VH-VL binders against Rhythmically expressed gene 2 protein (Reg-2). Designs and how they scored, part 4

Target 1, 260 residues: Rhythmically expressed gene 2 protein (Reg-2), of Drosophila melanogaster (Fruit fly) (q94915)
Amino acid sequence: MRSLSRFRLITFDVTNTLLQFRTTPGKQYGEIGALFGARCDNNELAKNFKANWYKMNRDYPNFGRDTNPQMEWQQWWRKLIAGTFAESGAAIPDEKLHNFSNHLIELYKTSICWQPCNGSVELLQQLRKELKPEKCKLGVIANFDPRLPTLLQNTKLDQYLDFAINSYEVQAEKPDPQIFQKAMEKSGLKNLKPEECLHIGDGPTTDYLAAKELGWHSALVHEKSYAYLVKKYGEDIDRDHVFPSLYDFHKKISDGAVVW
Below, E stands for the ipSAE of ESMFold2; O stands for the ipSAE of OpenDDE; V2 stands for 0.75 times the mean of E and O plus 0.25 times the DockQ between their complexes.

## First folded at step 1 (VH-VL)

Design b06 (framework fv_bexmarilimab)
Fold by ESMFold2-Fast, scan of step 1:
Structure b06 (fold): chain C 260 residues (1-260), chain A 127 residues (1-127), chain B 108 residues (1-108)
Amino acid sequence: as target 1 above (260 residues)
Amino acid sequence: QVTLKESGPTLVKPTQTLTLTCSFSGFSLSTRGVGIGWIRQPPGKALEWLAHIYWDDDKRYNPALKSRLTISKDTSKNQVVLTMTNMDPVDTATYYCARLTYYDILTGYSPDAFDIWGQGTLVTVSS
Amino acid sequence: EIVLTQSPGTLSLSPGERATLSCTASQSVSSSYLHWYQQKPGKAPKLLIYAASSLQSGVPSRFSGSGSGTDYTLTISSLQPEDFATYYCQQYGTSPLTFGQGTKLEIK
């Protein structure tokens, strides 16, 4: 762990960094929809889930929190689910649609829909063993709705973390510097400097570059090549701080091979 | 509707360079989330992934063969080209090209499965 | 690299029987990136199941997949003559992309 000894705060993104979907939303939505009498092609559901995800984030940013008037986050997801099924050819009565949308919302805070990313549990276990809370705080900074604490508890990752903040409750989403500043405050650390902070995530813009702009150190966990990332996101991405997975990141820091 | 077809020499001498072209129709490599990969299969053996290229020109190579492989695309011609240097008799195999869907940056998910395959082309390496 | 080990190597069954094919990964793989292919002699592989359990369009409902972590299974509930083929699992949860060695399903 000597490559991490300079840090007093280490934070992680969640989606596609610590946790990932166990199966496709199209398959999961299809199975639940069938139980409620809505039969759709899973590939159509997957396509339309993606389309509605982009539409909802464009029209109602931060799960509805950053709209005026503010939208409740469960209403945001019900709107996304309704559009997904409607565009996939399912004509579902409004009352049934409301009930099974709520059922899907509940499922997506459990280990039925989520699993750890490669190396994430092993990394968190080792960090907590080597870096005591008095020396280094471990946290989460995620663009997420308020289900985040329940999700971390149900996947058993909360035991390794000192705090978790979500964009909905903070009213700011990455890459906005306010959410990173909130994490520094939430850490409770006195005289914490940006260069004593490390953020680890999969988003080149939302995680890596956002943290670096604030003077934090950052590690990008991404399967794409360094050449692709630099071409698309610019020269500020450091080749020595890009890793294919948390498994590879863990291996490099265990070998003392990472220099900040 | 969607089709892929491999083309290139069926016989190659040891030490020569193999060039294979994948021609496709019914979709575009300019479409976000689409890629083309090359997979080979020696007679009676398992499938072995060689390389793939995505819509944005991101290229991935099998580490065991990377020094010998080059993959490129011509989006305007709907073609992907694989070049493999220093051919050896053990490289005798049926070579397939196939379409894949890669990781989606914003949603964080894509199957990355080879959903449509070409018919394959048998390449024999012999003196 | 992640090594995918398929078992059995060869499975001899009769039409109408249930087939269960296993794929074991040397380390945990996300089910979202575990796929199954069918290959008939002299033909290209065909995608059967993607993301461990999602049936590809046009594939008969007798095919199903399940599993998570290191253990994955492909099941054919009632074998038809056209199902006798070689089946491959494939992962791309971790680079490099790898295939299993295959399970040959042959008629008894």
Scores: ipSAE 0.000, ipTM 0.403, lowest interface PAE 15.5, mean pLDDT 87

Design b07 (framework fv_bexmarilimab)
Fold by ESMFold2-Fast, scan of step 1:
Structure b07 (fold): chain C 260 residues (1-260), chain A 125 residues (1-125), chain B 108 residues (1-108)
Amino acid sequence: as target 1 above (260 residues)
Amino acid sequence: QVTLKESGPTLVKPTQTLTLTCSFSGFSLSDSGVGIGWIRQPPGKALEWLAHIYYDDDKRYNPALKSRLTISKDTSKNQVVLTMTNMDPVDTATYYCAHEGYSYGFEDLYYFDYWGQGTLVTVSS
Amino acid sequence: EIVLTQSPGTLSLSPGERATLSCTASQSVSSNYLHWYQQKPGKAPKLLIYGASSRATGVPSRFSGSGSGTDYTLTISSLQPEDFATYYCQQSYSSPLTFGQGTKLEIK
């Protein structure tokens, strides 16, 4: 952990960094949909979930917060769920669809739908053991709706974290530098310099490059090859700061093999 | 209908390079989320994953064999090519290409829903 | 690498009986990344179950999968003659992708 001693603030993304879906959305939506009488092919649901995720983020950014007029985040998810089932051939009456969508929204803040990513719990435990809060603050910076604190509590990760910020409530989403600035403020640290901050996440643009642009150090946790990442996102991605999982990141940090 | 078929030499001498082609129909390797993997099976033994390639040209290799393997695609011909160098008698196996199922976000589930018939490659002098 | 151990290696049963096949991973895997295949002599493997419990298209309802963590099970509720084959589990949680050694289902 010597190589982390320079940092006074270490922050993490959540989705596909600290936590991952236990079951694919297609499978989970299919199981719950069947309970409400809507039967669809799970592969069609998965495909249409992904399509609606991209569409909703394009047309209604930051879970509807950054639109005019603003959309409540629950309406954003209901719209995504409705589109996913409609495009998958499901016939769900509008009145039942509202209740069904709310059930899915509630389910996705629990450990029924989420589990820790490989090495995430072990890394957080080790960081909290070696880095006292007075020495280094640990936080979350996530493009997420307001369910985030409940999700962290239900997955038992909140005990290792000094704070968590979600893009919806702060009205700024990564890669916007404002959300990183909010994290620096939330840390409560005096005279905190960008070079004393490390952000760890899975998004090449939203996590890795956004943090680097602010003068923070950054580690990219991503399943794709380095060759793919540099071709798509550019040469500013440093091979020595890309890791397949938090398990691999933890091993490299423990070995003193990471140079900032 | 999704169909895949392997082609290439059935006999290879030790130290030579094996080149296998997977030809497919019913989908395009430019389609989002589509991937093709190569799996081999020595006679009477278990399946062993070799490599795979995705629509976005992401390539993955079995670390034990990575130095010997190259995977590439020709999207216009609906073909994926696997090359394996320095063949040895222990590499005698039936080689399969297979279509990968759905992926969500950047998570690929890597299950193989459609398989070619397989091609037996015997490595002998 | 993650090692998948299947048990039993050979299972001898009669048509109409229930078959239960086990797959144990050397470390915990997400159920999303555990899959089952059927292989008949001289043929390519066929996908049966993906993500521990989802039946592939065209797979009869007598096939079901379950499990989490390190322990996974494939169940065939009432064996048909065409079900006597070798069954493989596969994990895709960690690279390299690995398969179990197989369970051969034989007529008693």
Scores: ipSAE 0.007, ipTM 0.444, lowest interface PAE 9.7, mean pLDDT 87

Design b08 (framework fv_bexmarilimab)
Fold by ESMFold2-Fast, scan of step 1:
Structure b08 (fold): chain C 260 residues (1-260), chain A 123 residues (1-123), chain B 108 residues (1-108)
Amino acid sequence: as target 1 above (260 residues)
Amino acid sequence: QVTLKESGPTLVKPTQTLTLTCSFSGFSLSTSGLGIGWIRQPPGKALEWLAHIFWDDDKRYNPALKSRLTISKDTSKNQVVLTMTNMDPVDTATYYCARSDWELLPGSYFDYWGQGTLVTVSS
Amino acid sequence: EIVLTQSPGTLSLSPGERATLSCTASQSVYSSYLHWYQQKPGKAPKLLIYAASSLQSGVPSRFSGSGSGTDYTLTISSLQPEDFATYYCQQYDSYPYTFGQGTKLEIK
């Protein structure tokens, strides 16, 4: 992988980069809810999950960590789950809702709810084969709660990674430069320069532009066209560093076609 | 309940401009990730995507018809308007508006459709 | 543009039989962005399966989808009278969005 020879640290986002949901949260919540007697329309659950996701991120950023007072991440998810079902017409008693919510929290640590993104496993296998830990560290930097290491283990991706950092435990979420600085520190590499670091993720603002602002190199993995991305996020997005998937990224890296 | 309904003329003469309105309820196009697409279907033929408008006013057009199409939204009225110029008999079709949601994985499917409106182009 | 080719064009079967419908893409698409719609005569299309294999709410369990890359399949395990309709696959992987030409399920 000659195109990656300059890097001593390569990091990945997780959600929509290395791993994706098997089904929408609305469908998954609906199926599990039905097992607990909560019958809701899956479309209403999907709509209310989305609304509660944005509300929770606005009111209680970083899974509740970046608020005063701080909220435990499990309470954050229980609040989101409770709101999603309540607004979808499910009358679940508080005691049962607590146990039900914990069951959903546990399921979202497993391969029952998650699957690899296109090309992610193949890319990680090839990187670990060609880039030994002594030469290049491979890590994860994710806006995520503390379930991240368990999720990576249960999906068998942890074997390819030297470390994983989640925003909740670090107390900083992307695009905050602090989380990238913590990743450089966690790598254990001496005299690591920003130019020796590559971050790969799906978020134009949280992954791509955040990494670039720190002097890192970055690859944006995103389904939308370059024209869409530039129109919405600005001209600082480099056409040569945008890929539809990790499969396409891997193909270009294998061909030696990517220049940083 | 999410509903969409197309409205506009059912009969158009060749060379005229067609204007169709999609009126919807149960959601807002100020909601991140949501969009409205227009799809047409000539009698007995397949579905053809025409245009799409997103919550952030981003617009996409079928390249084969781009010079003839304009899409706009009025978020306060819950309406999306499609305009198609220089109508021809081959444009006779049932025109649908449909909702899409890009941000939810696996995302970007047309989950709710209007009933459709048949537009006949004839002299 | 990505061309979706559906086969067969017409499938004549009896109630109770298994139906298998294919959709082939001219280039690889993410399974997450491959969807199936059912259209009955005079009606708007209805979302049936999203992300290649996920059943839409209210859709009977006899419907299933599978596939990845360029090859996708819709299966109906035991045809009911109400299942005789035209089925379309759709990709949202890249612009322009495209639909297949449709497979018509008709009574033998």
Scores: ipSAE 0.000, ipTM 0.388, lowest interface PAE 18.0, mean pLDDT 87

Design b09 (framework fv_bexmarilimab)
Fold by ESMFold2-Fast, scan of step 1:
Structure b09 (fold): chain C 260 residues (1-260), chain A 123 residues (1-123), chain B 108 residues (1-108)
Amino acid sequence: as target 1 above (260 residues)
Amino acid sequence: QVTLKESGPTLVKPTQTLTLTCSFSGFSLSTSGVGIGWIRQPPGKALEWLAHIYWSDDKRYNPALKSRLTISKDTSKNQVVLTMTNMDPVDTATYYCAHRPGKSYGYIQFDYWGQGTLVTVSS
Amino acid sequence: EIVLTQSPGTLSLSPGERATLSCTASQSVSSDYLHWYQQKPGKAPKLLIYAASSLQSGVPSRFSGSGSGTDYTLTISSLQPEDFATYYCQQYYSYPFTFGQGTKLEIK
């Protein structure tokens, strides 16, 4: 992996980069909700999950951590779940809502709800084989709640990673440069320079542009075309650093075809 | 300097509950990735892992003993407590607590151990 | 659970000789999750080698580890009197964490 030889720290986003949902939240919420007596259309649940995800991140950023007064991350998820079902035409009674919400919170830290993204396991295996911890640190930087280490362990990805940073516990979320600075500190590497760091993620703003603003190199893993991404996010996105999946990224770096 | 020390009763009667405390210094159990495990060793036998607690309050138990074990932490006191119910003479062992460093420096487990405390289960 | 089998159970050697201790896992484990500990009578175990081949700070360079998959080896290139102890391998690839039965290294 000649293309990665300059890097002493390589970090990944998790959601839609290393791991993805096995099934949509609308379907999963619908199936569990039915067990608790709440019957909703899965498409309505999907729509309202997305709407509540956006609303919760706007009104209670970083899973409630960056709000005054602060909200516990479990309360944040219970509020999101309650709103999703209420807006989908079938509110779960308060008496059942707490247990129902906690059941969903527990499920979403297991391999029942998550699966690897295309090429993610193969890439991590190859990187760990070629780049031992003394040569290059591999980490995670995710806008996530404290379930992250358990999720990585339950999906067996933690074996390839030296550390994982979640935004809730560090009290900073991407694109805030503080979380990237925390990752550099967490790596334990002495005299680590921004240009020796690579961040790989699916968010144009939260991963790609945020890392570049700090002086890191960055690779954007995204299903949309380069033309779409440049039109929406601007010309600071480099064509040669956009990949449809980690499978494509892995292939390109193996060919020595990526120039930073 | 990382130090750990186990404390608790050295003699326990059958059917009683054992409570052991691990007191530590030189690190914080609020640091990401840090954890404390409990391991026991019957006289002349191999090491057996019992339980682990992480900075996140995430807990893991040996399935063979899970129904009998409870692990908890008090970060402000720098202590981790292990409770084991329904003690039996076969549980006679030296009990150790051990430090797990944060993942930032790679994959290290149980880098520093307490001196151990011998617990004898006898009437 | 993953069972770790150490061989031999007892190894009798003289100071200055090379010691080779084996640890075999019942299923493949990542080498990153295999460690070696040294334990002297009446003392707590001491971490010797982590991630199959990385030497813990303060451990003499005569100790080395190697292996992958199911087969791991601890080597002591030239035995010193203080090296006669019991050695345990450990995996934390999956729960429950498990240790081998130990290899006792004793003076011939």
Scores: ipSAE 0.000, ipTM 0.394, lowest interface PAE 17.6, mean pLDDT 87

Design b10 (framework fv_bexmarilimab; at its last look DockQ between E and O 0.81; V2 from the best seeds 0.78)
Fold by OpenDDE, look of step 2:
Structure b10 (fold): chain C 260 residues (1-260), chain A 123 residues (1-123), chain B 108 residues (1-108)
Amino acid sequence: as target 1 above (260 residues)
Amino acid sequence: QVTLKESGPTLVKPTQTLTLTCSFSGFSLDTSGVGIGWIRQPPGKALEWLAHIYWDDDKRYNPALKSRLTISKDTSKNQVVLTMTNMDPVDTATYYCARVQTYDSSGYFLDYWGQGTLVTVSS
Amino acid sequence: EIVLTQSPGTLSLSPGERATLSCTASQSVSSRYLHWYQQKPGKAPKLLIYYASSLQSGVPSRFSGSGSGTDYTLTISSLQPEDFATYYCQQYGSSPFTFGQGTKLEIK
């Protein structure tokens, strides 16, 4: 953990970094859909969820924040949910869509839908133990809607964090440098330099490369092999800064095996 | 390996309709987040985006040329077709098709291009 | 439409020198929508940098991109003979998805 003492700001992504879904959105949607009389195949729901995720991000980026006119983030999710079920052969009636979608939207604010990633809690605990808040701030930088603070609270991760930045409220998504700058500002640290910052995330482009290009240090938590990642995203990915999980990251850091 | 290739007439008369086909391999238009775009370049000039089509059959056109353009896909054949009506000598250009790609659900870019085909509009 | 203006129009340099190319947008463009392409005479454009600063696979590390808002820069730290070409910036954020007019990098 000594290798982290050089940092004054350490930030994390949330989805598939600190937290992950307990079940796939397809399964979760299927379960809730059944309660509302919309029965679908879970695999179809999963497939169509992914498709609608791409569609919605294409057409209405940043959960509708960057749309003109602006779309409310609740409406964004409602549209995604409606499309997912409709394409799965179980269109939600208009009279039920509002309540149905709201139920899902609220559900995903809770620990019912989320669980810590492998090693996330232990790492945060250890960091808070070893790093004093006055010297090192811990934060979150996530492409996320306004539910992020509530989610962090409900999963009890907020107790380790000094701040949390979501893209919706700051009106900038990773890899935009602006959201990282906002995090630096939110830290409240005086004369903070990029080289004193570390960002940890699962997105090769939105987290790792984004931070690195800003002069931050960066760690990539990803299940794919280094060879795969380099082939797809480029040679700027450092093998020594790719980890299968935060658990592995924590172990390597503790063993003094990571060089920045 | 990703490859794209443009095919169609290289000579078109004024007022006629141009039909170009983009044949590709190494990927599928069934993959979420993937598309095919058309870009042209008049001799010695800059690049101009024309249109593109996504995996979900969503189509986007250059507003200045929208009334003249139609784009369609045949996923089973790995082909995308672009038609442009009422061709004029000013439309003489090298026409490219390219793959439209995104990472981490972020922005889109053109990561692989065909070699291009020169289309001359002349009487 | 968003107009991308590149400068200079022509840049004459020698191998080994540093090249700095500018792309200025008529309005703010997120880095996620700004890309750079390289085009050699008689060849199709090639993606060089995506998301303003990420190197496409296979692109040498001497290339780098930076910037935000309305101002973006492509830098070649040490020019190689094969780097002499025309470079285009592009925005893929707002329709029409426009290109800059290009900067021609020629050998001095």
Scores: ipSAE 0.895, ipTM 0.945, lowest interface PAE 0.6, mean pLDDT 96
Fold by ESMFold2-Fast, scan of step 1:
Structure b10 (fold): chain C 260 residues (1-260), chain A 123 residues (1-123), chain B 108 residues (1-108)
Amino acid sequence: as target 1 above (260 residues)
Amino acid sequence: QVTLKESGPTLVKPTQTLTLTCSFSGFSLDTSGVGIGWIRQPPGKALEWLAHIYWDDDKRYNPALKSRLTISKDTSKNQVVLTMTNMDPVDTATYYCARVQTYDSSGYFLDYWGQGTLVTVSS
Amino acid sequence: EIVLTQSPGTLSLSPGERATLSCTASQSVSSRYLHWYQQKPGKAPKLLIYYASSLQSGVPSRFSGSGSGTDYTLTISSLQPEDFATYYCQQYGSSPFTFGQGTKLEIK
């Protein structure tokens, strides 16, 4: 952990970095949908969930926050859920939609739907033990709706974190530099320099490259090979700062093998 | 590996309808987050966006030209067709099709372009 | 409609010099929606920079982009002969999706 002593702020993405879904949304939506009488094939739900995720982010960015007029984030998820089921052969009637969608919205802020990523809990425990809060703040910067603090509490990760920033409430989402600047402000650290900050996340563009552009140090946690990532996202991804998981990142940091 | 090619008439008479086809390979238009856009460039002038079609059949048209434009896709043939009615000499331009792509599901850009086809509108 | 104004319209420089090209939006746009394209005479445009600052694969590291809100910049740190071309910024945040009028980079 000696190589991390230069940092006064270390931040993490959440989805596919600290936490991951226990099962696919298609399977989870299918199981809950059946309880409300909406029976669909789970593979069709998975396909249409992905399609509606792309559609909603295209048409109503930042969970509806960045649209004019603004959309409440719960309405954004209800719209996504309605489209997913309608396109999978089971339209949800308006009178049932609110209760059904709210049930899914509530489940997705609990440990029923989420689990830690490989090595995430162990890394956070070690960081909090080695890096005292007066020397280094630990935070979250996530493109997420306002359920984020509840999710972190329900998964018991909030005990290791000094703060969490969600894009909806900040009204800026990664890769926008404003959300990183808000994190620096939220840290409460005086005279904090970009080079004293490290961001760790799974998004090549939203986490890794966005943080580097602001002058932060950055680590990319991703399943794909370095060769694939560079070919797709460009040459600014540093081989020495790409890791398959937080477990691998933790191991390399502990071995003193990472140079910033 | 990813390729796009425009095809259609190179000479159109005033008042006629222009039909252009974009044929592509190396990707499928039923993949979430992809689309095809049409952009034109009159000789010596700037790029002007005309129309988009996305994987979900969502269609966007430049409002200045919307009444004249129709875009459609045939996913099985890997083709997108743009139709523009009532052609005028001022519509003389190189017409490009380009792949619409995103890396974060919100921000879209044009990552691969066809070579372009010059369409001259004259008598 | 969001209007993108590029300046200068023409920039005359020599190989080895630094080029700085500006793009100003008539209203604020997220960096996520701002991109830069290079077009050489008689050729189709080529994506250079996406999301304001991310370098497209295969594009040399001498190219960089920065900016937020209404003000965006494309920088070429040490011009090579093949860099003399017209550069366009584009916003892809709201319809109609618009391009700037272009900055022509020419040999002095």
Scores: ipSAE 0.827, ipTM 0.911, lowest interface PAE 1.0, mean pLDDT 92
Fold by ESMFold2, look of step 2:
Structure b10 (fold): chain C 260 residues (1-260), chain A 123 residues (1-123), chain B 108 residues (1-108)
Amino acid sequence: as target 1 above (260 residues)
Amino acid sequence: QVTLKESGPTLVKPTQTLTLTCSFSGFSLDTSGVGIGWIRQPPGKALEWLAHIYWDDDKRYNPALKSRLTISKDTSKNQVVLTMTNMDPVDTATYYCARVQTYDSSGYFLDYWGQGTLVTVSS
Amino acid sequence: EIVLTQSPGTLSLSPGERATLSCTASQSVSSRYLHWYQQKPGKAPKLLIYYASSLQSGVPSRFSGSGSGTDYTLTISSLQPEDFATYYCQQYGSSPFTFGQGTKLEIK
């Protein structure tokens, strides 16, 4: 882990970096919907989940925190779930909506719906063993609702982490520099320089470029090719800091093949 | 390859209704997160946003002009139409359509623009 | 309405020099909603920077953006002849969506 010796703070994204869904939202929503009498086609649910994800983020950003009046994040999810099912052919009756939505909300803070991404647990275990908190802080920066700490506990990742920042509670989202500054403050590290920070995530704009623009070092974990990423997001993406998975990142770091 | 092109009359008389069509290719307006916006620029002046329409048919209008504007889409023809009523000489401007895009589902920007069409309002 | 005030109105510089263009918002704007466009006479605007600091694909790395809240900056590290144009900042977060009045970057 000599490649990481310069860093006093290492932060991770969550979704599609440390954790991923065990099954598609279309399939998961379909199974739960059937149990509550709202039977819909899984492909329609997947399509309309994505459509409602875009609508909710457009109309009620940051899970409702950044709207006036502010929407509570659970109401945000209830609205997304209700719209997804209604557009898929089976509206949820008002008297059932709270219990149905709450069941999905509770399920998605557990390992029933989430699993570690390839290599994430192994990397965190080795980092915590070799980079103790007095030498390097490990944290999470996620555009996420307040379930984040509970999710990390239920998936057993919290034991490797010194802190977690969710965008809802701090009222700032990636790529806004404010959320990265909040993470630096939360670390408790004195005289922390941006170049002593590493951010690892799957978002080319929200994670990689955002952290890099603040003077942090950054690693991008992404399934698309480097050529695809440069064509879409520009030449500021460094080929030597793009990895197909955390497993590959860990291997390269262990081999001493990464230079910052 | 993303392209957009504005079409419509280049000369209208005061009080007439202007109808502009944005024809586009290289993307679909039924893709979540995509839209078409209309922006105008009077000669020598700054840009002014007029309206946009999203993939889900959600429509937004500049409040100062809302009573005069109507936007609609025909996804099968890859077209968006803007109608502006009661034209006045102060509405003389170059009118652009542009693609509305997002990478994070929340923050939107105008990544590709048409060449623009100059519309002159004169008696 | 959020007013974006750009400064200076006109910036006269020579090729090779560093340009710094300011955009000040009348109210706080999240960086995800602030964007920069370049426009040459007779041409449509082109997106340069989205989300305050992210370069649009095909934009040279000499362009950079920074800022948050009410104060945003566009920087061109070493001016090329093709960079002399008018630059607009835009907020796309609060209706009406607004542009700054522009900074004209011209050859000295």
Scores: ipSAE 0.636, ipTM 0.847, lowest interface PAE 1.7, mean pLDDT 91
ESMFold2 (binder alone), look of step 2: mean pLDDT 93; pTM 0.947

